VH-VL binders against Spectrin beta chain, non-erythrocytic 5 (SPTBN5). Designs and how they scored, part 30

Target 1, 109 residues: Spectrin beta chain, non-erythrocytic 5 (SPTBN5), of Homo sapiens (Human) (q9nrc6r3533to3641)
Amino acid sequence: TPTMEGSLEFKQHLLPGGRQPSSSSWDSCRGNLQGSSLSLFLDERMAAEKVASIALLDLTGARCERLRGRHGRKHTFSLRLTSGAEILFAAPSEEQAESWWRALGSTAA
Below, E stands for the ipSAE of ESMFold2; O stands for the ipSAE of OpenDDE; V2 stands for 0.75 times the mean of E and O plus 0.25 times the DockQ between their complexes.

## First folded at step 23 (VH-VL; framework fv_anetumab)

Design P1 (from M1 with light chain L98F; at its last look DockQ between E and O 0.83; V2 from the best seeds 0.65)
Fold by ESMFold2, look of step 23:
Structure P1 (fold): chain C 109 residues (1-109), chain A 122 residues (1-122), chain B 111 residues (1-111)
Amino acid sequence: as target 1 above (109 residues)
Amino acid sequence: QVELVQSGAEVKKPGESLKISCKGSGYSFTSYWIGWVRQAPGKGLEWMGIIYPGYDKTRYSPSFQGQVTISADKSISTAYLQWSSLKASDTAMYYCARLYYDFWSGWSFDSWGQGTLVTVSS
Amino acid sequence: DIALTQPASVSGSPGQSITISCTGTSSNIGAGYDVSWYQQHPGKAPKLMIYEVSNRPSGVSNRFSGSKSGNTASLTISGLQAEDEADYYCSSYTRTSFPFVFGGGTKLTVL
C-alpha cells in the first residue's frame, strides 16, 4: 500500500539543472507515494490503476520543505530533487499538507 | 524515427459508416497518447480526442464527444477514428498525431500522420 | 470554453522579421499556461515549431522564436524566407488540459 496518496496541486518552480521554466502554472493531480517514488496522475481513477502517470519522481536525496502559503496557494510544500529540479505542491488542507510533508521527509531522507 | 501512416482518402455518402486508421512505428506505441485532429476545408485545426493505447483510455473534446469513436489495436500498433453514420459536415481532413509528454518540458503533438481526406456528399 | 485569438493574416517581405500573436486571457495564457506553435504548408500536415512558449524542437531553425507577455504569446520569424509562407497555429495547455485548444490560425504571406 502507498505511504501517502491524495489530491494535490503542483507547480514547477525549477527544471532539472536548476533552470527556470519559460511558463509555469498550478495544475491538479493525484499523488501516490510508494517506496522512494512519487507518482503523479491526472485523476483518481488513473492513479488507482497506475496508468499514464504524468510524473514518476525519484525521491532519493531529495529535500522537502513546508512553505505554508507561499506562491499563491495555501497549504504548500516544496520538493527539491537531486537533479536541481524543484516542484511546489499544494494540498487541500493544512492537515493533508503536514501529512505529505512528513511522509515525503521520511522518504526523501 | 517516429512515423504515423494513415489510411487512404474516402468518398462516402451521408448515413454510411467509416473507420479510418493510423499506424504508428519507430516508437513504443503503447507508451504514448495518440490524438485525432480535424480540419474542415478552408478551416483551422480542431482537437477531437486522444487515446492511450496501453490502457485503452480515451478522452474526447466536448465538441466531439458522442460524435465519433476513438479506439486502438495495440497488437498492430494502430489507432482508429470511427463514425457510425456520416454527415456532409464530416467532410474534412483528419490527422492523427502522437502526443509527446515530458513532465519537465510539457505537451506537444510532435509527430503527425499525412492526413486522411474524408469527403461526404450525396 | 476560452478561445485563442490570432490575426487572420500577416505579411512581410523577404529578410524582414514578422510576429504572429496568440491572445488568450488572464485565466489561461496570462496565468502561466504553456504555448506551442505549429506550421502548416498547404496540403501538408502541421509541424511542431515551438513548445513550452519558447523552445525549439531539434531541427527547427533559430529564425523561429517564441515569447509570452501578459495574455499574449508571440511567434517571431526573423530573416523571412519564401518557404515560411504557411498557416501558423498556436495551442495552449496545462498538464491536465492536453493541449486543450488551438488558435484560429494565421496565414503568413511572403511578398
Scores: ipSAE 0.473, ipTM 0.795, lowest interface PAE 1.6, mean pLDDT 87
Fold by OpenDDE, look of step 23:
Parts: C-alpha cells; sequence; structure tokens
Structure P1 (fold): chain C 109 residues (1-109), chain A 122 residues (1-122), chain B 111 residues (1-111)
C-alpha cells in the first residue's frame, strides 16, 4: 500500500491499444499514488482536495521503468499500463524520480 | 442530449453591472468544465475562462483576469459570467461551452450555448 | 508564442478539397500541444469539428479531417459542399495549463 504525492510532468507516449498520439507535449500535474491507483491533478490545491482529477490510472499489471534523461527531460520514468498505454513522467529531481519509480514499481508488482 | 441554454440579449450602459447565465442539461453539470468565450463584432473567438461547477474552481485568461467573474450554481446547473462595471468595449457575443477533457484525447469545447449578445453603449 | 495564424479566407468549388492552415510556433503546436477545430456559421455558435489534431466527434462528416506537420495544423474539407461555407477556427492548448488560444479564424467561401 504505497503512497506518494508530488509534482510531475507527464507526456503521453502511447495511447491505449498502443496507438501513437496525434500530439503530445510535456505538461505539469500533481500526482497522487494511492494503492494501485495513480491520480493526476491540474495543481496541488486540486490534488489536496481530490477535485477534478484529470486521470485515474490503474496500475494493476503496469510496468514502470527509468528513462535516464531521455525524451527531452531529466529525472524521467515511464509507466506502461496493461491497456498498452504508456505515459512518460519527469520528476523535479533525481531523488524524487527514484522515489516515484520505486513506489510505482512496488504497486504494479 | 447535452444542451447549454444562455440568457437573453442585454443592452446596457457603461458603468452598469451585468450577470449573464448558461444553463446546462443532458449531462452531469458538476462533472465538466464550463468555459466562456467572447466574440467581438466581426472578430474572432477569445477564451475568457473556465469553471468546474462541482467545486467552483475557476481559471481565467490573463486578459480577462480581474475583468470579469465566472461563477456557477450547481443546484440549478447554471454557470455565470458577470461584470461589475461594463465598458463599451465589452460589446460582444458571449458563448458558454462545455469543455470536455479526456486524459487520452485532451481538451475540446464539445458543446456550445447559443450565445448572449451584450451591447454596451451610451 | 501564443499566436496561431490562419489565412483570412479560402475558397473552393463544390466537390473540391480545400485545406485551412493553422500555424503556430515551436512553443505550441510544434511542442505537441493539442489542436481543435471549430466551425461557425453566420449568426450561430461554433461547433467542434476536430479535436486532438485529427479526431472527429460523433456526427461530424468524414469529409472533415485534421493533421499537423511541424508547427502547422491543417483542416482539410473534401467534397466541398455549400453548407461548409463558414468561419473556421483552430485552437491550441496544453493538457493541463492555460491559456487556451484560438486562431484568428478563416472564412471559407464555397463558389
Amino acid sequence: as target 1 above (109 residues)
Amino acid sequence: QVELVQSGAEVKKPGESLKISCKGSGYSFTSYWIGWVRQAPGKGLEWMGIIYPGYDKTRYSPSFQGQVTISADKSISTAYLQWSSLKASDTAMYYCARLYYDFWSGWSFDSWGQGTLVTVSS
Amino acid sequence: DIALTQPASVSGSPGQSITISCTGTSSNIGAGYDVSWYQQHPGKAPKLMIYEVSNRPSGVSNRFSGSKSGNTASLTISGLQAEDEADYYCSSYTRTSFPFVFGGGTKLTVL
């Protein structure tokens, strides 16, 4: 039952089904990991209030890997869902990226 | 069917206050952002701001921050756009629109009100 | 940076295919921002025609298609019909940040 919360940037790499997105940029969000669910919010306030999450990602069967600075951002890791979707994330620091990677990894396992 | 119905045309004078409305139906009003878009006569579309009625969260365009107030009454599925003191330059058509967001498909104004014409003149 | 440039007008004959461009910068469309297209007939509210660069909402004719290359998004209308005469606006924004930006609009005339 890992928990994690913090600022992240995310970039969609693959859509569900493994399809390539028509457009994709690095966007800021607040991540909130609770159990096997990762919720993304527009900002810290909305995350704190659990209001209007922009994504609720089921991590069951998911795979998380460190990207080691690929894709135009430092401190990055990827999350591949069983749906075939893949989301890239970037943390503000290497330490935070490591924390997220471990937390997500343990949850997905 | 998703529908947004806006209040009727307004004729005002400079300095007067105004509050126009947008009532949503056919969907969960509290689960979608509502945006306001201005269109001056013969001009293009301008995003003004958005509100999440379920929690009264608002975001404004920098150009309209402090110039207008966006609010909502979720009990009657209605969003509002208001001015404390109108200017002649506020003369325009104002549209409300449901701003749909999907994590995998992004943002889009997928349903629009019929528009409210606001005329401000001495 | 936040500007989207559209041609003021385009025209075509019935049955033809026309394309409306929406040119941004490396900081918006070129950066992978979402792109939507809206159709607006005179005196009417805008209608969503394309979202996420190339997706059509239900009920939108398959004559409308969207694409992008580099800093430019494009709306293509094939088999042009009289009812397609309208103003068309592109819009671009990020997934989580504001502001949303509309292009200046393009008037499409069907000859």
Scores: ipSAE 0.710, ipTM 0.912, lowest interface PAE 0.8, mean pLDDT 93
ESMFold2 (binder alone), look of step 23: mean pLDDT 88; pTM 0.910

Design P2 (from M1 with heavy chain S108A S111I; at its last look DockQ between E and O 0.87; V2 from the best seeds 0.66)
Fold by OpenDDE, look of step 23:
Structure P2 (fold): chain C 109 residues (1-109), chain A 122 residues (1-122), chain B 111 residues (1-111)
Amino acid sequence: as target 1 above (109 residues)
Amino acid sequence: QVELVQSGAEVKKPGESLKISCKGSGYSFTSYWIGWVRQAPGKGLEWMGIIYPGYDKTRYSPSFQGQVTISADKSISTAYLQWSSLKASDTAMYYCARLYYDFWSGWAFDIWGQGTLVTVSS
Amino acid sequence: DIALTQPASVSGSPGQSITISCTGTSSNIGAGYDVSWYQQHPGKAPKLMIYEVSNRPSGVSNRFSGSKSGNTASLTISGLQAEDEADYYCSSYTRTSLPFVFGGGTKLTVL
């Protein structure tokens, strides 16, 4: 049961159903991986208290892929959900990106 | 039906304190952010801040940080906006609004209170 | 702060189609920031008309539509009716970053 927590930037690439977002920017959040769920929070304190998450993503059947310098951010990876939604993430470092990718990969598998 | 009902109009003098209220009904009060928006006479809308009543989490606009206090009492589904010392420039209509958020759809103030007129004059 | 520019006023005759622009910059709307639109009749609270650039809440007439191109978001009102006369405000924000910002508002007059 992998766990992971840290700062991330995220950008919606595809909405559920594979639809194009009307708007999409890189936004900052705090990610918290618990089991097969990835929760996104506005900040570290909210994440720590596990309150008012802005997203609870079910990773069952999800795919995570490392991205190499695409989409205007370094240290990126993508998360494709079974819903067809795809979210791009950017970590503060290559090391963290790798850690997230591995953690999410193991959970989704 | 979902609605927000605000407290009545206020007439105050500079230096006085004030606390106005916004009561939600018809929905889970603790599950939605509530925002406050100021509108000076004949002017546009200004976002002041938001609160998540379930956990008393508050975020302020930089322009209003330290100028007002936003709070909530979830036991009575009520949000508050208060001043410790009013200024004439605080004269305005104040709206509370429920902030809808969906990760896939973003933010929007989908339910608005009727507004509370605050008049501050000597 | 983020600045959104709207025309001070727009006018149209009944049945016409009018568009209200909301111009930001490459750092906000142009960067993919979200956009919502609000309608405010005199002496009334604002009403959400469009969210996420182009989505209409239930109960909002399909005469209202939203779009964006480049650094500018647009609210289009087709089949203009007298009841559409109001002030319209755009708002832009990100999914996690504050503050919310409103445009200066546009007064729509139905001739």
Scores: ipSAE 0.689, ipTM 0.904, lowest interface PAE 0.8, mean pLDDT 93
Fold by ESMFold2, look of step 23:
Structure P2 (fold): chain C 109 residues (1-109), chain A 122 residues (1-122), chain B 111 residues (1-111)
Amino acid sequence: as target 1 above (109 residues)
Amino acid sequence: QVELVQSGAEVKKPGESLKISCKGSGYSFTSYWIGWVRQAPGKGLEWMGIIYPGYDKTRYSPSFQGQVTISADKSISTAYLQWSSLKASDTAMYYCARLYYDFWSGWAFDIWGQGTLVTVSS
Amino acid sequence: DIALTQPASVSGSPGQSITISCTGTSSNIGAGYDVSWYQQHPGKAPKLMIYEVSNRPSGVSNRFSGSKSGNTASLTISGLQAEDEADYYCSSYTRTSLPFVFGGGTKLTVL
């Protein structure tokens, strides 16, 4: 019963507290949005089995923005958490990026 | 507090089977990946694969896929590395290591077992 | 495939600083992949010295520091001591890829 689910790339832009990470790269994951929580998994099989999530992100008070033409990827959006952390996401298509943006914005509001 | 204790050294002949163990204590064993790392005599470290004991999920290095089996018994907090048929080239030190993960601070092998020396010769 | 190049050996005198390099490619370290460093004394298990390029775990001396520039990560040991004589390995990975690669290792000799 997830609100949104699908493949994403992500990149950590800011750490909690707004600190700049020492290293940051684009990685692949499978995202699962349910309630106010976004879970990230290494791949589709792990997401389907609900095992070994790599992140469980609380979206309460978060902000989501579309990021056209930035950071070397297309179909991008960002999540800024109340902790000051910021994660960039890239979807496989513009349609999916818009779907994620709408679902995340609705949840974070 | 947190430690990994490996089974003792093994002396084997080619063609024999072997299963070595790595027992974790002082932490939630089912909540961390455990990796196996090989070090041939006088050589560097080679990552072999990892297991998540909580759901018995494994990932292997391409170099070791099909060469060994990684498994775990979560009821006794123990991970295993096993061969069905040892070769002389399997002579090495084998380490288990806990893969510490935090989404914000990354991955690292933060706790290592003492190593298990496996010698395969006729 | 991913390969990390380290010098086979490096040496220094007590009290000096030395640096060990770990060179990858634009597809790994240069693409922002994380880097960790491990110390291994003869007959002992490796010990984590540096993670996330430049962070030290609790109990690791502040004489050890890490950095990254372009495709190369570096481990610097200041105030070199006899006990620092060991093999040093870098490793690189993404936060989610889980496959790890180790560098070939560098033997540090304290003269």
Scores: ipSAE 0.487, ipTM 0.811, lowest interface PAE 1.6, mean pLDDT 87
ESMFold2 (binder alone), look of step 23: mean pLDDT 88; pTM 0.920

Design P3 (from M1 with light chain T25S A31T; at its last look DockQ between E and O 0.73; V2 from the best seeds 0.58)
Fold by OpenDDE, look of step 23:
Structure P3 (fold): chain C 109 residues (1-109), chain A 122 residues (1-122), chain B 111 residues (1-111)
Amino acid sequence: as target 1 above (109 residues)
Amino acid sequence: QVELVQSGAEVKKPGESLKISCKGSGYSFTSYWIGWVRQAPGKGLEWMGIIYPGYDKTRYSPSFQGQVTISADKSISTAYLQWSSLKASDTAMYYCARLYYDFWSGWSFDSWGQGTLVTVSS
Amino acid sequence: DIALTQPASVSGSPGQSITISCTGSSSNIGTGYDVSWYQQHPGKAPKLMIYEVSNRPSGVSNRFSGSKSGNTASLTISGLQAEDEADYYCSSYTRTSLPFVFGGGTKLTVL
């Protein structure tokens, strides 16, 4: 059971159903991977206390793909959910991006 | 049904302290953010801050940071907005509102209190 | 920073359609910010009319619709009725930084 926690930027690429989101900005969050669930929090303190997550993403059947210098951020990867939603993530470093990608990949598989 | 009931109108003098309240019902009070919005007489809406009552997490607008204190008592499903020292410029209608958030649909104040009029004058 | 500009006032006759604009900077509504709309009758609390640019809460008349083009969000009211006379505020926000901001408001007069 993989676990992962760290700072991320995220950008909604597709909404559930494959719809275009109303916004396309990169926003900061704290990611917490537990089992087949990825929780996003506003900050580290809220993440640590597991309080008021802004997203609880079910990774069952999800796909995670590394992105190479696309979408205006380095160290990026995408997460495609079975709902059709797709979220882009950016990690602070290539190493962290790789770690997230592997962790999410193992969970989704 | 969701309902927010605010405390009554206040008439104060500059320098006095004040704490107004907003009681929520009809929903899980600890599971939603609740915000305060100021509206000066004849003016527009101004976001002041929000609190997550379940854990007392608070975020303030830069304009109101340090100017007011937002708190909550989840045992009675009540949020508060308080001043340590009122100014004449604090005269305004103050609304509390439930802030709904969905990762896919963003933020919105989907339920509002009736407002509390605060008048500060010498 | 977020800044939203609305016309101070708009007017229309019953049955007409009117549109209220909410314009942000190119780095605001046009890129990464969501928009919601609120209706406020005199002496009353605001009411959510539109969220996420174009979604209508239950109980809100289908005469109200929202859209966005470029850095401008729009609230359209079709089949204008006397009861629609009110102030309308747009708001914008980010998902994590919470820089909520309201537009200056638009007074809608039904002639």
Scores: ipSAE 0.623, ipTM 0.885, lowest interface PAE 0.9, mean pLDDT 92
Fold by ESMFold2, look of step 23:
Structure P3 (fold): chain C 109 residues (1-109), chain A 122 residues (1-122), chain B 111 residues (1-111)
Amino acid sequence: as target 1 above (109 residues)
Amino acid sequence: QVELVQSGAEVKKPGESLKISCKGSGYSFTSYWIGWVRQAPGKGLEWMGIIYPGYDKTRYSPSFQGQVTISADKSISTAYLQWSSLKASDTAMYYCARLYYDFWSGWSFDSWGQGTLVTVSS
Amino acid sequence: DIALTQPASVSGSPGQSITISCTGSSSNIGTGYDVSWYQQHPGKAPKLMIYEVSNRPSGVSNRFSGSKSGNTASLTISGLQAEDEADYYCSSYTRTSLPFVFGGGTKLTVL
């Protein structure tokens, strides 16, 4: 199973059902990929202990796409879920964005 | 179903310590954040801080960082707000509230305690 | 140091519609922030009326509606009733952040 963990910024682009969020901004998290699930945590300690995640995202059937540097961040990729939700992510470096993209691509259907 | 029951009113003098409580019932106490909100007499609401009792994680409003201590005892489903040395300006109503969080719909204080009136005067 | 500005008071007669405003900056209710509204009757705890700018929790009357434009959020109460007389607070937050900012409150008087 692919395993990936690291700091990310994220921004909710679409909500479930493809609905536009009423407002959206970039926020920080610690991401943890286990099997077909991506968990987001508020900080490194909570991520290390895997408690109180702010999101648990099912990647079954998801699509992951590298984005050219737009949306006010560099090193970005998007994740479109089967629910119709779409989340934009930004990694601290291009190297890490590529690593996330490859890990997510090998997990998504 | 969800209930937050707070300790009774307090009358104190400046310099005294105080610890007030908020007991949660009707839900999984360790699975939700609990927040404290202050309301000075005739004034508005001020967010003070929150705790996640299941992991003892706290976050404070910048205005209250270092001014109070927020804690919880998960074995009795109780959150606490504590002062080591009260000031007259601490006179206020203090509410606890359950903080509901959903990644897709955000944060809300969806259930509130009845409030604890703290009066600090010489 | 962040603040949300609400009018100190508004008034209306039964059956009328009224709107309460909540104004801040792009740093607290601009493009990246959501808004909630709380009702507080005298001597009572606050009650959640609106979250995510415009959504009502279960059990809140559809006479209450919310909106946001630029840095201003609005709470509209239609078909004003005597029991609507209360203080109303807006608050802002990012969808995933923890800190909240409350407005100063608006006293609604039903004449």
Scores: ipSAE 0.445, ipTM 0.775, lowest interface PAE 1.7, mean pLDDT 86
ESMFold2 (binder alone), look of step 23: mean pLDDT 88; pTM 0.915

Design P4 (from M1 with heavy chain S105E; at its last look DockQ between E and O 0.77; V2 from the best seeds 0.66)
Fold by ESMFold2, look of step 23:
Structure P4 (fold): chain C 109 residues (1-109), chain A 122 residues (1-122), chain B 111 residues (1-111)
Amino acid sequence: as target 1 above (109 residues)
Amino acid sequence: QVELVQSGAEVKKPGESLKISCKGSGYSFTSYWIGWVRQAPGKGLEWMGIIYPGYDKTRYSPSFQGQVTISADKSISTAYLQWSSLKASDTAMYYCARLYYDFWEGWSFDSWGQGTLVTVSS
Amino acid sequence: DIALTQPASVSGSPGQSITISCTGTSSNIGAGYDVSWYQQHPGKAPKLMIYEVSNRPSGVSNRFSGSKSGNTASLTISGLQAEDEADYYCSSYTRTSLPFVFGGGTKLTVL
């Protein structure tokens, strides 16, 4: 039922309102794209059961861009939300990064 | 009004079992992580582990993995910390705390129980 | 498995500013991990003072501030008051993950 799912790393680049985060690091998650929502989970088991998501992101009006390895990771893309927040993602491969980018683009504005 | 109420002080002998409790109220018990923190007499705070009662998901500090059991009963909004065989070195104050989380603001132990003093002596 | 180093004690006079350090490594605080600070008065449970390195919860005085540079996070208390005498603990975690360790604690004495 999900449009896209898989392992990702993520990093908060901007907070809502365009604020700079006080601290930011790359972390691992399991991503699940369903409808216009992207959910992030701590691991595959919790993602499969849809329990205790670490993020539930509304993609309405969002913009997704390929970053081609900036910010200290390869296979990266960014997700800019209408709130002004921005999250960077890194996929395990270029193929998966392109798949995520296409899937996110089709659900965003 | 978030409140965490812990079970009363315990005096035990080495080798005995023990299960102490932490009852949460004033919030959705199944929607937050709860953690256990140890403080030995005159010592600092030590994180022991956490549980998400809504999914019964636990995560232990490496220092405590296999030495205690963390569990919850969501029907009575209660988390537990349990030993199968106490040691004198388990003498400490034990706190439960609710872990507040917001993706944009991060994690924090924002509400703490009053503590349960466990004394283990021969 | 994060080791966080705090000074065992600090002291100051009423009205002064003091700073308590919390030093990790390039693999945790230096890698961008978040930091929280907790205050504990004798016989009481800890209280959250700072989260996300520098943010104050509602009801915490603006005399308390937090910062981070390199591998070290700092808690600064300005306008020191007698009620500030307590133990202070840092904790470090990834911004979107879970805390895994507390620092050893710092006893603040107000002279």
Scores: ipSAE 0.503, ipTM 0.802, lowest interface PAE 1.5, mean pLDDT 87
Fold by OpenDDE, look of step 23:
Structure P4 (fold): chain C 109 residues (1-109), chain A 122 residues (1-122), chain B 111 residues (1-111)
Amino acid sequence: as target 1 above (109 residues)
Amino acid sequence: QVELVQSGAEVKKPGESLKISCKGSGYSFTSYWIGWVRQAPGKGLEWMGIIYPGYDKTRYSPSFQGQVTISADKSISTAYLQWSSLKASDTAMYYCARLYYDFWEGWSFDSWGQGTLVTVSS
Amino acid sequence: DIALTQPASVSGSPGQSITISCTGTSSNIGAGYDVSWYQQHPGKAPKLMIYEVSNRPSGVSNRFSGSKSGNTASLTISGLQAEDEADYYCSSYTRTSLPFVFGGGTKLTVL
C-alpha cells in the first residue's frame, strides 16, 4: 500500500482515447498517492484537507516511465492510464522523481 | 437544469457596504466552483474570484484581493459577493457563474447568472 | 495578468464566415494555455461557446469553431446569422493557476 505526497508539475500529453490535447502546459499541483489512486490538488492545503481535487486518477493497469529530462523539464516521468491518457510529471528533484516513479510503479503493476 | 439566480439591482452611495447573492439550483452546489465576474459599463469582463462552496475555499484575482469578500452558504446553495465600503468605481454589472472543471477539459464558466447591476453614486 | 488582445470589432454579411482573433504571447497561449470563448448579447449574460480551444458545449451551434496557432487563438463563425451579432470574449488560463484573463472583447456586427 504505497503512499506519497508532494509537489509536482504536470503536463497532459495524451487525452483519454489517445487523443492529442488542444492545449497543454506545465502546471503545478500537489500529488497524493493513496493505494491505486493518485489525487491531484491545487495546493498543499487543499491536498492536506483532501478537498476539491482536480483529478482522481485510477492507476489500475497504468504504466509509469522515467523520462530522464525530456519535454522541457528535469526530473520527469510519465504516467499512462488504461484509458489511453498520458500525463507527464516533473518532480522538484531527481530523488523525488525516483520516489514517485517507484511508488507509482508499485501501485500500477 | 442548472440555474443561477442573482439578487436584484442595487443603488448605493460611496462608503456603504453591500452584499449581493447568487443562488444555484439544478446541480450539486457544493461540488462546483462558482465565480464572480465584473463588467463595468461599456467595458469587458473581469474575473474577481471563485469559491468552492463545499469547503469554503476561495481564490481571488490579484486585482480584487482585499477589495471584496466572496463567501457561500451551502445550506441554501447561495454564493455571495460583498463590499465593506463601496466606491463609485464599483459601479458595474456583476455576474456569478458556475465554473466547470474537468482535468481533461480544463476550466469553463458554463452557466451564468442573469447579473446584478450595482450603481454607486453620490 | 497579461491581457489577451482582440480586435475591437469585426463585421460580416449573413452567410459569410468570420474569424475573431485572440492574441496572447509565448508565455500564455503560446505556452499551451487553454482558451475559451464567450458570447454576450446586449444586456445579457455571457454564454460559453468554446472551451479548451476547440470544444463546443452541448447546444452550441456547430457554426462556431475554435482553433489556435502560435500565440493566437481564433473563433470562427460560419454561415453568419443575424443572431450572431454580439460581443465575443476570449479567455486563457492554466489547469491550476487562476489567471482567468479575458480578452478585451470583440463586437461582431452582422451587416
Scores: ipSAE 0.742, ipTM 0.913, lowest interface PAE 0.8, mean pLDDT 93
ESMFold2 (binder alone), look of step 23: mean pLDDT 88; pTM 0.912

